# Ledger of designs, part 109: VHH binders against o75319

Target 1, 181 residues: o75319
Amino acid sequence: GNHIPERWKDYLPVGQRMPGTRFIAFKVPLQKSFEKKLAPEECFSPLDLFNKIREQNEELGLIIDLTYTQRYYKPEDLPETVPYLKIFTVGHQVPDDETIFKFKHAVNGFLKENKDNDKLIGVHCTHGLNRTGYLICRYLIDVEGVRPDDAIELFNRCRGHCLERQNYIEDLQNGPIRKNW

## First folded at step 7 (VHH)

Design m29 (framework vhh_6fv0_2)
Fold by ESMFold2-Fast, scan of step 7:
Structure m29 (fold): chain B 181 residues (1-181), chain A 121 residues (1-121)
Amino acid sequence: as target 1 above (181 residues)
Amino acid sequence: QVQLQESGGGLVQPGGSLRLSCAASGFTFSSYEMYWVRQAPEKGLEWVSTISSSGSTIYYKDRVKGRFTVSRDNAKNTLYLQMNSLKPEDAAQYYCATYDYLWGDESFDYRGQGTQVTVSS
């Protein structure tokens, strides 16, 4: 399927690295088969992703794909040197504890294996906003001890778009810390 | 028009087995990735499993790995979920879905009734 996701064009392709962290957020890259539905300036392929990261003088060491589908691009569209992790996350709902734990475990494992470099963890859902912002902020709050409002502000500033889903924001601000290790 | 009809649910004791089926019509089933998702009362949707259009690529939720097996029969337009070693935490309404029901944020819009799985001694 070559259907462009609703509002995908409304979002900045790639945010900035979140200072003090190894995270960078972006919207889902779309493989070549989608290009017939896009103007040249709207294209954002896996290749475009890596070019934009490089333009920021950054390097990806891991991609975490939170989309609930495989239709947007294939793992083989990515360089073999960059690990790819799929975590199927349903939209609109706060991720369950198992999903949160899996995300935290992947991040912690990456950081342990990459303590001697400055490579980034790239995280995306469809828009690179709600599921992406929730899991990154959840990690910062639960693992790094960041205050919820500070985590949300940092994500919003660096992504270039504010978290939109009130249930996600409410859980980050007032929900329990997940002790999943 | 996409139509999905689940069956095979029921009441089983812990450690028991069930095989769920999903009959698909109204679309070219063999061209679509298929999903099993579940929802317990008072809880949100949980992804359970994904199977590619050919059946070659399969993913499972960590808590069901080694216990559940998804498969498909493209000639019969049918998706299956074999559930072994069932636990009380597996009790839920089970739905099959495809990405044609996903829009933007990949939230599922269920058209079928699903099939109820109850695990109780």
Scores: ipSAE 0.133, ipTM 0.557, lowest interface PAE 3.3, mean pLDDT 88

Design m3 (framework vhh_6fv0_2)
Fold by ESMFold2-Fast, scan of step 7:
Structure m3 (fold): chain B 181 residues (1-181), chain A 121 residues (1-121)
Amino acid sequence: as target 1 above (181 residues)
Amino acid sequence: QVQLQESGGGLVQPGGSLRLSCAASGFTFSSYEMYWVRQAPEKGLEWVSTISSSGSTIYYKDSVKGRFTVSRDNAKNTLYLQMNSLKPEDAAQYYCATYDYLWSDESFDYRGQGTQVTVSS
């Protein structure tokens, strides 16, 4: 179906790069078939994503797609020069350890391969907020040793929307550090 | 109204096999992407597998790759999950699901009661 996700229009399309990191968060881009349901100023296609990031003088080196559906856009809609990784995650609940480890491994691999450039890791779920914010903050806390409240504040400020799911916030603040299996 | 009815669960020894089925009605099954999800005691929902409407594009959770096979029969409105080499960590209530395409992909629409898979200790 070509139905626009609930509240998708309420969210800023793309946040700012999170200073001191390679992360940038955004809401899911919607392919051409969705544009019949949108005013011109509401459109946010894969092309629009790359244009907005370029407007910030940034460049994407990896996209991590956290949605569990294939309906919003296809990897073929992205430039072939930008790697695409799909990590299926269910909304509303804290991602499992396997998902957290997969995310960390992808980020670490990107950083190792991209030491000589300043390209960004773009992360999105449907709204670019809950699953996206959780996994980015989990990485900063567990791998980079950032204090939980500092990670959450940084994400909220740069995304332009606050991470609001209490179970996610609770896990980030008080949950165990997820180490390698 | 979407209706999903799972069956085929049971008790097996580690290394055993089970074949789960999901009978779908109340929607145009052949037009919908379908999912298998599971929930173990004291845990949240875990995505297990995705199959496209035509059956041509399939994805699996890393821990089940090579052991589980999802398939569908659009003429029978039925989704399947063949589970081989079952491990204790696979023990869970298994649900087939779709998404509520009217709203968002934040959660699954899993209206069935599920089917229980138990792997001996």
Scores: ipSAE 0.454, ipTM 0.733, lowest interface PAE 2.7, mean pLDDT 88

Design m30 (framework vhh_6fv0_2)
Fold by ESMFold2-Fast, scan of step 7:
Parts: structure tokens; sequence; C-alpha cells
Structure m30 (fold): chain B 181 residues (1-181), chain A 121 residues (1-121)
């Protein structure tokens, strides 16, 4: 079925750009078929995503979709001008090293190709919180040398919600740096 | 009640092949996206493959691409995973899953035993 993800309505649709980075986090947009189950003020379609980013005076240059399903929306529902990358991840588990490497490679590639602009990397999972926050923070810690607590605090503040999964937080604080170069 | 039962696991040497099956019942199988996920000893659950309800859209974990093939038979309510050129890194408990057996955050609760794949010389 076409069921609304559990607790999806509990989260802000889009966070704010994380200062000093190119990242912005949001919850999964839901295609038109879900709108019958939502009040107008609860709707958050792919179009709504781009409108909310524009309202913040920002522009998306890449979307990284961390869900392992295509049921929420299709790449075809996005503007053709914005690249879309799917990295299939299972919720609740700390992403494996292959997934972490793939995320880092995509981010590094985007930054290299977008040196002359200020476009953002939009990252989402279902709620835009645990998988999303983990991979963004992992990148900041491993690649940018940010202290774990600073990365987590920055993400929490900008997303408007704190990382919920203790296993993700523990891995960020105490886990090994994933050097996948 | 959604029910999923995996089979076809076993012990195989590196480079060997296995075909996993998942028998589905209690829901309209042909209307649901299906997944293969795995959990290696002392590691977290990892996504392996996704197949759309029609079978037209198929996705694989990078490390298994070209070696694994997912397929489905909607008339038989059965999901398959053909695994070729198996590596020690593929050793894991394999589970099939659909949205109704997953938490809202697309996690998997281990309701069944799955099927064990061991790769050893």
Amino acid sequence: as target 1 above (181 residues)
Amino acid sequence: QVQLQESGGGLVQPGGSLRLSCAASGFTFSSYEMYWVRQAPEKGLEWVSTISSSGSDIYYKDSVKGRFTVSRDNAKNTLYLQMNSLKPEDAAQYYCATYDYLWGDESFDYRGQGTQVTVSS
C-alpha cells in the first residue's frame, strides 16, 4: 500500500542549511497519490520541497535519497535540472562502510564540480533524521575533521530535531573513522 | 496476516552459487515492492536488493551488482535471489521483506529465521 510513513507528520519538512557546509536535510517528499491522506498544510510533495528551499533563498544542486524504496516519489517527480542519487539504506542500523564510502564519494564529486556556485546537497531518508544525520555527520567528522559533538550539534540545530538513535550517536562519537580513499 | 518464509541457503565454496526463495502469503504480493536484506555475524542489517511490484524496476547493492539477480513470480507469490560468484563477504542470514514487515523508518524486525548463507573453503 500507499500508507503515510509512521511519525512522518511529526517532523519539520525541511531544515536549514548547515552553516559552513553545502548540506541541507529534509524528510521524504510524498508524491501526489499520498495527498488524499493529508490535510493541505501537511502536504510535502517534491514541488513543495523546492518551494521551501527557494523560500530560504537557497538552491538545490543534488538530492541524495537514502530510502531503500521508490514508493514515496519517483526521480521523474523532480526537476530535470537537479541530479538525483539513490543510496539504498536500511533504517535503524548504522550504514555499512560501502554505503558510507558511496555517500562520501558523491559529496566529494559534487563539491569538486560545483566550486563556482553555492548550490546545496539535499539529503533525506524517511524522516530526514537518523540515516540522514548519521551520514552527514560522518562526512563532517571523517572528511572535514569536525569534532563529533560539534557535528551532531550543528545537524540537530539546523534540522530542528535531534538524532534519536543511540547506536548512530555512539558510532559518531566513539566509532572508527572510515577511510575509504 | 503477512507471512514471509525464506529458503535455499546453505554452505558454498567461494565462487559458488545459491538460489534463495521467499514464499509470501497473507497480502496481495503483486501489489508490493519486495526487498532482500542480510545480516552478517556481529554486523547490522544491510540492504541487498529492491524489486518493484511489477518487476520492472530492480536495484542492487554495489558490491553484489553483476553477481546477484533478484526476480519475482507474482502468480506463485514467490521472490527469488540468484547468487553467483559468492564471496566470503556475502556470508550472512538473508531475509526477504516488504513494507508491512518493516518499521515505519524502513527498518526490519526479525520475525522469521531467514535463510543462512555460509561461504567457506
Scores: ipSAE 0.442, ipTM 0.740, lowest interface PAE 2.6, mean pLDDT 89

Design m31 (framework vhh_6fv0_2)
Fold by ESMFold2-Fast, scan of step 7:
Structure m31 (fold): chain B 181 residues (1-181), chain A 121 residues (1-121)
Amino acid sequence: as target 1 above (181 residues)
Amino acid sequence: QVQLQESGGGLVQPGGSLRLSCAASGFTFSSYEMYWVRQAPEKGLEWVSTISSSGSYIYYKDSVKGRFTVSRDNAKNTLYLQMNSLKPEDAAQYYCATYDYLWGDESFDYRGQGTQVTVSS
């Protein structure tokens, strides 16, 4: 395939479920065409994602893909039983209100439809860190009333990596609550 | 190295149509996803549309679905955006964009100078 994204190998493939929530974060899976550029222990395909989730005794009910590209894997690479939602989220800048609204709407819709099960919402960007962590924390702060520092700490601990972009952290800590409904 | 040149903007009345073009050079156009993004005065960049390298996967911002159509001609290194039923809310500077896949953060670092779309009676 194409170039493996910078630092992709530096991140854990899948974090742990965030306790008290339905969220689990991971880095972008890479389709089989990328495997020629990876050692066996570095591979993380869509199939590998589902195997790692099962190893944690969890089950995915929705994948939210925050990348701005489709080159890493296709929806067809996922099981048909798991809904896939694409929310094009540009890197480096704090997501805009429309993107935040789409994310909140998708999460709320999933929770209403899945109140009788314990399936997880899987969220990823390229590294499963900055865009992913921002939107999950924004949801917890704005919708569930979690304190910003508590949301960030919970995400960092469960992802196994800390949010890196200072503008994202600053917006979560000191920015306004977004009312996007 | 990467060069993107937009054209086709102008002034139209609400309900009018425009066709934007983007001439690309300095990179292997047929190997890259291409994007249309727009920016109204004093606002941030807003994603409008994505088209895959082959043209097989196409995505649109919800508010432009059914009105805008993106396409590409890889033989001519040209990207297009057909805009129908234009609304005042569509008035913006429109940019053809791509990004450097090496970084993996998908920021729109490579944009042209843009083409202005004004919608006014």
Scores: ipSAE 0.061, ipTM 0.487, lowest interface PAE 5.1, mean pLDDT 88

Design m32 (framework vhh_6fv0_2)
Fold by ESMFold2-Fast, scan of step 7:
Structure m32 (fold): chain B 181 residues (1-181), chain A 121 residues (1-121)
Amino acid sequence: as target 1 above (181 residues)
Amino acid sequence: QVQLQESGGGLVQPGGSLRLSCAASGFTFSSYEMYWVRQAPEKGLEWVSTIYSSGSTIYYKDSVKGRFTVSRDNAKNTLYLQMNSLKPEDAAQYYCATYDYLWGDESFDYRGQGTQVTVSS
């Protein structure tokens, strides 16, 4: 089915741009077929996503979708002018090295090709929190040399919600730097 | 209620081949995306492949591309995974899944047995 994801309504739709980076995090947009189960103020479609980003005076240049399903929305629901990348990840599990490498490669490629603009990399999983926060923080720690506690604090503040999964937090704080390029 | 039954696992030597099957019931199989995921001993679940309802759109984990082929037979409600050139790192319990088996933050709640793949000389 077309059921609303567990706890999806508990989370702010879109965070703020993470200062000093090109990242912005959000929860999964839900296509029109989900709207009959939502009050008007709860709706967050792909169109709503782009409207909310525009309201912050920002522009998306890439969406990285960390879910492993297409049931929530289709790439065709997004403006054709914005690239879409699917990186299939399972919730509750710290992403494997291959997944971390793929995320880092996509981010580095975007930054190289977008030196002349200020477009953002939008990253989401179902809630835009655990998998999303892990991969963004992992990038900041491993590639940009940010201290783990600082990366986590920055993400939590800008997302408007704290990382919830202790295994993700533990790996960020005490896990090895991944160099699986 | 959704039921998925995996079979076809076994012991093979490195470089060998296995064909896994998943028999599905309790839902309109032809309307759902299907997934293969795996779990090695003492490790977390890893996504392996996604196949869309029509069978024409397929995605693979980078480390299995060119070696694994997923297919489906909607008339028989069956999902397949052909595994060639098996490596020691492919050894795992293999599960098939669909999104009606998703729980919480898109975790898979596998109460079924899956099928065991062992790669050893």
Scores: ipSAE 0.389, ipTM 0.721, lowest interface PAE 3.5, mean pLDDT 88

Design m33 (framework vhh_6fv0_2)
Fold by ESMFold2-Fast, scan of step 7:
Structure m33 (fold): chain B 181 residues (1-181), chain A 121 residues (1-121)
Amino acid sequence: as target 1 above (181 residues)
Amino acid sequence: QVQLQESGGGLVQPGGSLRLSCAASGFTFSSYDMYWVRQAPEKGLEWVSTISSSGSTIYYKDSVKGRFTVSRDNAKNTLYLQMNSLKPEDAAQYYCATYDYLWGDESFDYRGQGTQVTVSS
């Protein structure tokens, strides 16, 4: 069976755009086969994701999927016009440098190709919180020079939930800067 | 009870090859995506490869593409990782994993002791 991820219902589906950035974070969308286990107001399909983004007067230009599985939805469930990038990221562990650099490269590439528009980079893991928040904050700290506590506060406020994993928070606050290039 | 048992590790020289196996029991192996992950000394867990339940969809960590090949035999409930052109940075304890039977969707845990891969001259 198709079981709902633990605590998935406890989180807001989509956060708000992080001001001054192109990032928006959300929890994993669940394909139609999960809907039999959900009340109508609990449903959050790939279609629901795009509807909620439009309701905020925003548009997605890239989805970065940090989940460890393909069971929740398939890339084919997304509009053909929106690029999809999978970065397999193990939960509970601080992402390795290869994962961090891959994320930074994807973000930088998107920003260069999308200079003339205001499309967003959508980032999610299962809950759209720990792995998602870590990589977004790591980008803001290392690439944009944002202070760690400011990056974390911005993410928490816009996501509507606070980063939960202490090892992630500790690495962001006190860990080394991972320089690009 | 889900059980995963890794084997096939050992000592190899740079450029050498090893074939890892993972024997699965206690669940319907053919219905689950399977994973190889590794942990080197002084490093966290690293995802290495994914193979879908049918074997038709396969993904690799960028640093192992072209060198490692994952496969599965659903009739034998066994997952494999063929490792060629091994580098010192591939030295690690290797674990097989399944998503649906580990620590929920946000977490990973191995079921066995893993199998140790050492690369030295």
Scores: ipSAE 0.030, ipTM 0.489, lowest interface PAE 5.8, mean pLDDT 87

Design m34 (framework vhh_6fv0_2)
Fold by ESMFold2-Fast, scan of step 7:
Structure m34 (fold): chain B 181 residues (1-181), chain A 121 residues (1-121)
Amino acid sequence: as target 1 above (181 residues)
Amino acid sequence: QVQLQESGGGLVQPGGSLRLSCAASGFTFSSYYMYWVRQAPEKGLEWVSTISSSGSTIYYKDSVKGRFTVSRDNAKNTLYLQMNSLKPEDAAQYYCATYDYLWGDESFDYRGQGTQVTVSS
């Protein structure tokens, strides 16, 4: 079915760009078939995503989709000019080292290819919160050397919602640095 | 009720092969995406593979790509995972899983009891 993800309506569609980084986080866009179950003001399609990014005077250069499903929208629903990367992650679990490695390499590759512009890396899971926040913070801690509490605070402030999963927070604060290449 | 029954696990040496099966009942199997996930001792669930309802769209975890092949037989309501060139890191309880839109949080709504894969010399 076309049922709305649990608690999806509870979250702000798009956060703000995280200052000092190229990251922006958002909840999963829902393709047109879901709009019959939504009030007009609740709609957040792939096109709505790009309109909201433009309203912030930002431009997406990459979307990283952390959901493990394609049912919410299809890559074909995105503008042809924006690369799309799928990194399958299961909700509720701290992402494994291979997933962390894949995320870091995608981010590093984007930054190398986009040295001469200010385009953003858009990251989302279902709510744009736990898996999204974990992987962004993990990147900032492991690659950029940001202190864990500062990375979490920055993400929470810019997303407009705090990371909810205690196991994710615990891993970020007290877990090992993942040395991936 | 949705039921998923895994089989085909066992003990193999590194480099060995196993074929896992998942018998599905209680839902329209041919209409659902199916998933293989695994859990090693003292680790969380790890996504392994995704196959679309028709079987035309398939994704793999990077570390198993080229070694594992997922397939399905919609006439038999059965999902398969062919595992070749098994490594010690592949040792885990393997689960067949699916997701119902009604539950909406991207946890696996339905998961079988699993089948154990052990890789040791």
Scores: ipSAE 0.015, ipTM 0.286, lowest interface PAE 7.6, mean pLDDT 86

Design m35 (framework vhh_6fv0_2)
Fold by ESMFold2-Fast, scan of step 7:
Structure m35 (fold): chain B 181 residues (1-181), chain A 121 residues (1-121)
Amino acid sequence: as target 1 above (181 residues)
Amino acid sequence: QVQLQESGGGLVQPGGSLRLSCAASGFTFSDYEMYWVRQAPEKGLEWVSTISSSGSTIYYKDSVKGRFTVSRDNAKNTLYLQMNSLKPEDAAQYYCATYDYLWGDESFDYRGQGTQVTVSS
């Protein structure tokens, strides 16, 4: 199916770059087949994503797709110049260590290969909020040494929406640091 | 009404093989992506494999690549997981799962009762 995800319309399409980082978060783009169920102002296709990032004077160098489905858009819907990485991440539960380490590895690899440019890492799940916010904040806390409450505040402010899942917030604030990265 | 029924688990020695099956009913199986997930004692659910509705696009957890093969038979409403070269770390309760597209958070709204896989000498 062509069902619009619940509450998808309630969220801003794209946040702003998180200052001091290479991260930008957004909700899942929806391919053309979904547009019959959307008003023109509600449409957010892969093309719309790149237009909105360009309007912020930013450029994507990598997209990390955290959704557990392939139905919303295909990698082929993205420009061939932008690498696409799929990390299947289950909703509602705190991501497991393998998922966290895979995310950290991808980010670290991008940063090493892109030292000479200012391209962004675009991260999304379905709403661009809970799984997305958790993994970005987990990276900032564990790898960059950012204080948990500062990481969460930065993400919330730049995304334009606050992390909603209490178990994710509690793990970020009080949980162990995953030290392998 | 949606039902998922796993079978094929058991006890096997390291290096052995098992074939898991999942019989689906109560929904249009051929329209849904299907998943294998597992849970070892005192651990959370861990993703193992994803297969597209047509069966043409398949993804695996890194630690099982080359050892596990997922497949589906849409005419029989059945999902399979062929597990070869089993390791002690593969011991877990294995579930087939799908999600309701209406929820949009891909949290495995529909999951079976599971089938136990034990790997020991």
Scores: ipSAE 0.063, ipTM 0.484, lowest interface PAE 4.7, mean pLDDT 88

Design m36 (framework vhh_6fv0_2)
Fold by ESMFold2-Fast, scan of step 7:
Structure m36 (fold): chain B 181 residues (1-181), chain A 121 residues (1-121)
Amino acid sequence: as target 1 above (181 residues)
Amino acid sequence: QVQLQESGGGLVQPGGSLRLSCAASGFTFSSYEMYWVRQAPEKGLEWVSSISSSGSTIYYKDSVKGRFTVSRDNAKNTLYLQMNSLKPEDAAQYYCATYDYLWGDESFDYRGQGTQVTVSS
């Protein structure tokens, strides 16, 4: 199906790079088959994503796709030079430890491999907000020692939208630090 | 109205096998991605496997890779999960699931009653 996800049009396509990190968050790009249901100014294809990143004078080195579906776009729709990682993450609930550690491992591996450049890790779910914001903030808190409220504020400001799900916010503020397996 | 009915669960010893089935009705099954998810006591819902509408693209939770196999029969509107080498950690209520593409948050709005898998030694 070519149905546009609900509220997808309500969110900015791409946020700003999170200062002091290699993260940039965005909503899911939609392949060309969705464009018949969108006005030209509403379109946000994989190509549009890379154009908007370039307009910010940034470059993507990795995309982490947290959506639970493959229907929105295919890895083949991305440039061959940009690695793509799929981490199936259920909406509405706090991600499990396996998911958190897989995300951390991917980020740490990218940073080690990309010490000599300034390329970004692009992270998205459907809206680029709750699952995306949770995992980025969890990384900053657990790995980089950022205070929870500071991590959340930084993400909200750079994404241009605030984390909406109270259970995610509560886990970030009061939950345990997840250590590597 | 979407209806999903799971079956095939039971009690098995560690290392044993079970085959779960899910009968789907009320929607065009062949057009929807399908999922197996599970929930153990006092734990949240965990994704186990996903299969594309055509069956050509399949993914598994890392801990079940090589042990579980998902498949579908679009002519019969049925989803399957073959579970081999079962471990105590696999004990859970298993659900087949799909989501309403209109909502876009990929929470499992549509799931059946589930089928219980118990692994005991």
Scores: ipSAE 0.125, ipTM 0.534, lowest interface PAE 4.1, mean pLDDT 88

Design m37 (framework vhh_6fv0_2)
Fold by ESMFold2-Fast, scan of step 7:
Structure m37 (fold): chain B 181 residues (1-181), chain A 121 residues (1-121)
Amino acid sequence: as target 1 above (181 residues)
Amino acid sequence: QVQLQESGGGLVQPGGSLRLSCAASGFTFSSYEMYWVRQAPEKGLEWVSYISSSGSTIYYKDSVKGRFTVSRDNAKNTLYLQMNSLKPEDAAQYYCATYDYLWGDESFDYRGQGTQVTVSS
């Protein structure tokens, strides 16, 4: 179906690169079939994503898709030169350790393979906010040693929207650090 | 009225196999993405597998990849999960699920009754 996600239009399509990191967050791109329900300036296709990243003088080297569905766009809609990783993440609940470690492993692997460039890791869920912000902040806290409140503030500022789910915020601020097993 | 009925669970030894089935009714099954999810004691709801409406796109949780196979028969409105090389950590209540787009968040809205899988050592 062509159902536009609830509140999807309320969010900025793409945030800014998070300074000192390789992360950039955005809301889910919507394939052509959704455009009949959108005004021209509301459209945000996979092509639009890459155009907006380029407008910021940045380049994507990896997309991590945290959505729980494949209905919004297909990997085939992306340039062949940009790797795509799907990590199915259920909304509302804090991601499990396997999901967190898979995200960390993907990020660490990308950074090791991309030492000689400045390409970005693009991360999105449906709104590019709660699951996206949680996993990026979790990485910064657990791997980079950033203080929880600083990680959250950095994400909120660069995304242009604040993390909304209290259970996610609570886990980041007061929850245990997820160390590799 | 969406209705999902899971079956095929049971008790098996480590390394054993089970085939789960999910009979769907009350909606156009062939138009919906389908999921297998599980919930073990002391754990939240875990996604296990995804299959697109046509059956062309399939994804698995890393810990089950290579051991589990999801499939669907749109003519029979039935979803399947073939589980091979079962491990103790696979013991859980298994549910089939559809995605409900009405809530705007990606969470399971329609879950069936579930079928229990126990792996004894």
Scores: ipSAE 0.354, ipTM 0.680, lowest interface PAE 3.2, mean pLDDT 88

Design m38 (framework vhh_6fv0_2)
Fold by ESMFold2-Fast, scan of step 7:
Structure m38 (fold): chain B 181 residues (1-181), chain A 121 residues (1-121)
Amino acid sequence: as target 1 above (181 residues)
Amino acid sequence: QVQLQESGGGLVQPGGSLRLSCAASGFTFSSYEMYWVRQAPEKGLEWVSTISSSGSTIFYKDSVKGRFTVSRDNAKNTLYLQMNSLKPEDAAQYYCATYDYLWGDESFDYRGQGTQVTVSS
């Protein structure tokens, strides 16, 4: 259990809020058992996540966890006031339509319940990049009508890292709009 | 070497039931999270269920909730998937899987050979 995910240190812990949206992306927080393998400035615990979001004058209202493991942190490590949703998403492959539907449903439900505030939807996978960027961009394209290249550029700029997986990028640019049948 | 062997697949009518088994060897089974995944012809690999190493934490794909039940027997190094009320959409090659948690991409590196599930009248 205390081995750090490959390349996890290569990514910024938390991106910036994506302007015009309620999304913020970050890499997976690591519970205290991982800290023996990390320098103090490399640590990014669940507590560190909330501190960094607060430093941006933002507040989380929902966390969507796209990893398929609980080895990195447990939902119990999060404040009880912030809802947590697990959507098991396999790495390397484009998420299936059911996963896309579940993500869209969760986002739409959050927005409906949070019309009177400005709380954010935090989304992460292991690196907060490929699965995370794909699902956020897919939502912006399919639901909000954003042009694919604009959605990708916005995510890349705000995350501070560019989407890396070509199959994800190709699906966003050239794939069909998912209507959640 | 990690070895996973699925069994229990077959032909069933819509509404029928099957119980899949996965025999694991070559690793400390009781220390690893286990997964059921499936792949239909011309579709990608699709996650079905996750069970924690102790069996206490379980997750399901939304479309199978209430119909499928995953369980494990750590003393026998065996993973199970009880499938009830099978639908044509459930027809696929079913695999049990685990992963090396050291990898950041969470790919299924140790997938077995699979067992075929066909739903037909």
Scores: ipSAE 0.057, ipTM 0.479, lowest interface PAE 4.6, mean pLDDT 88

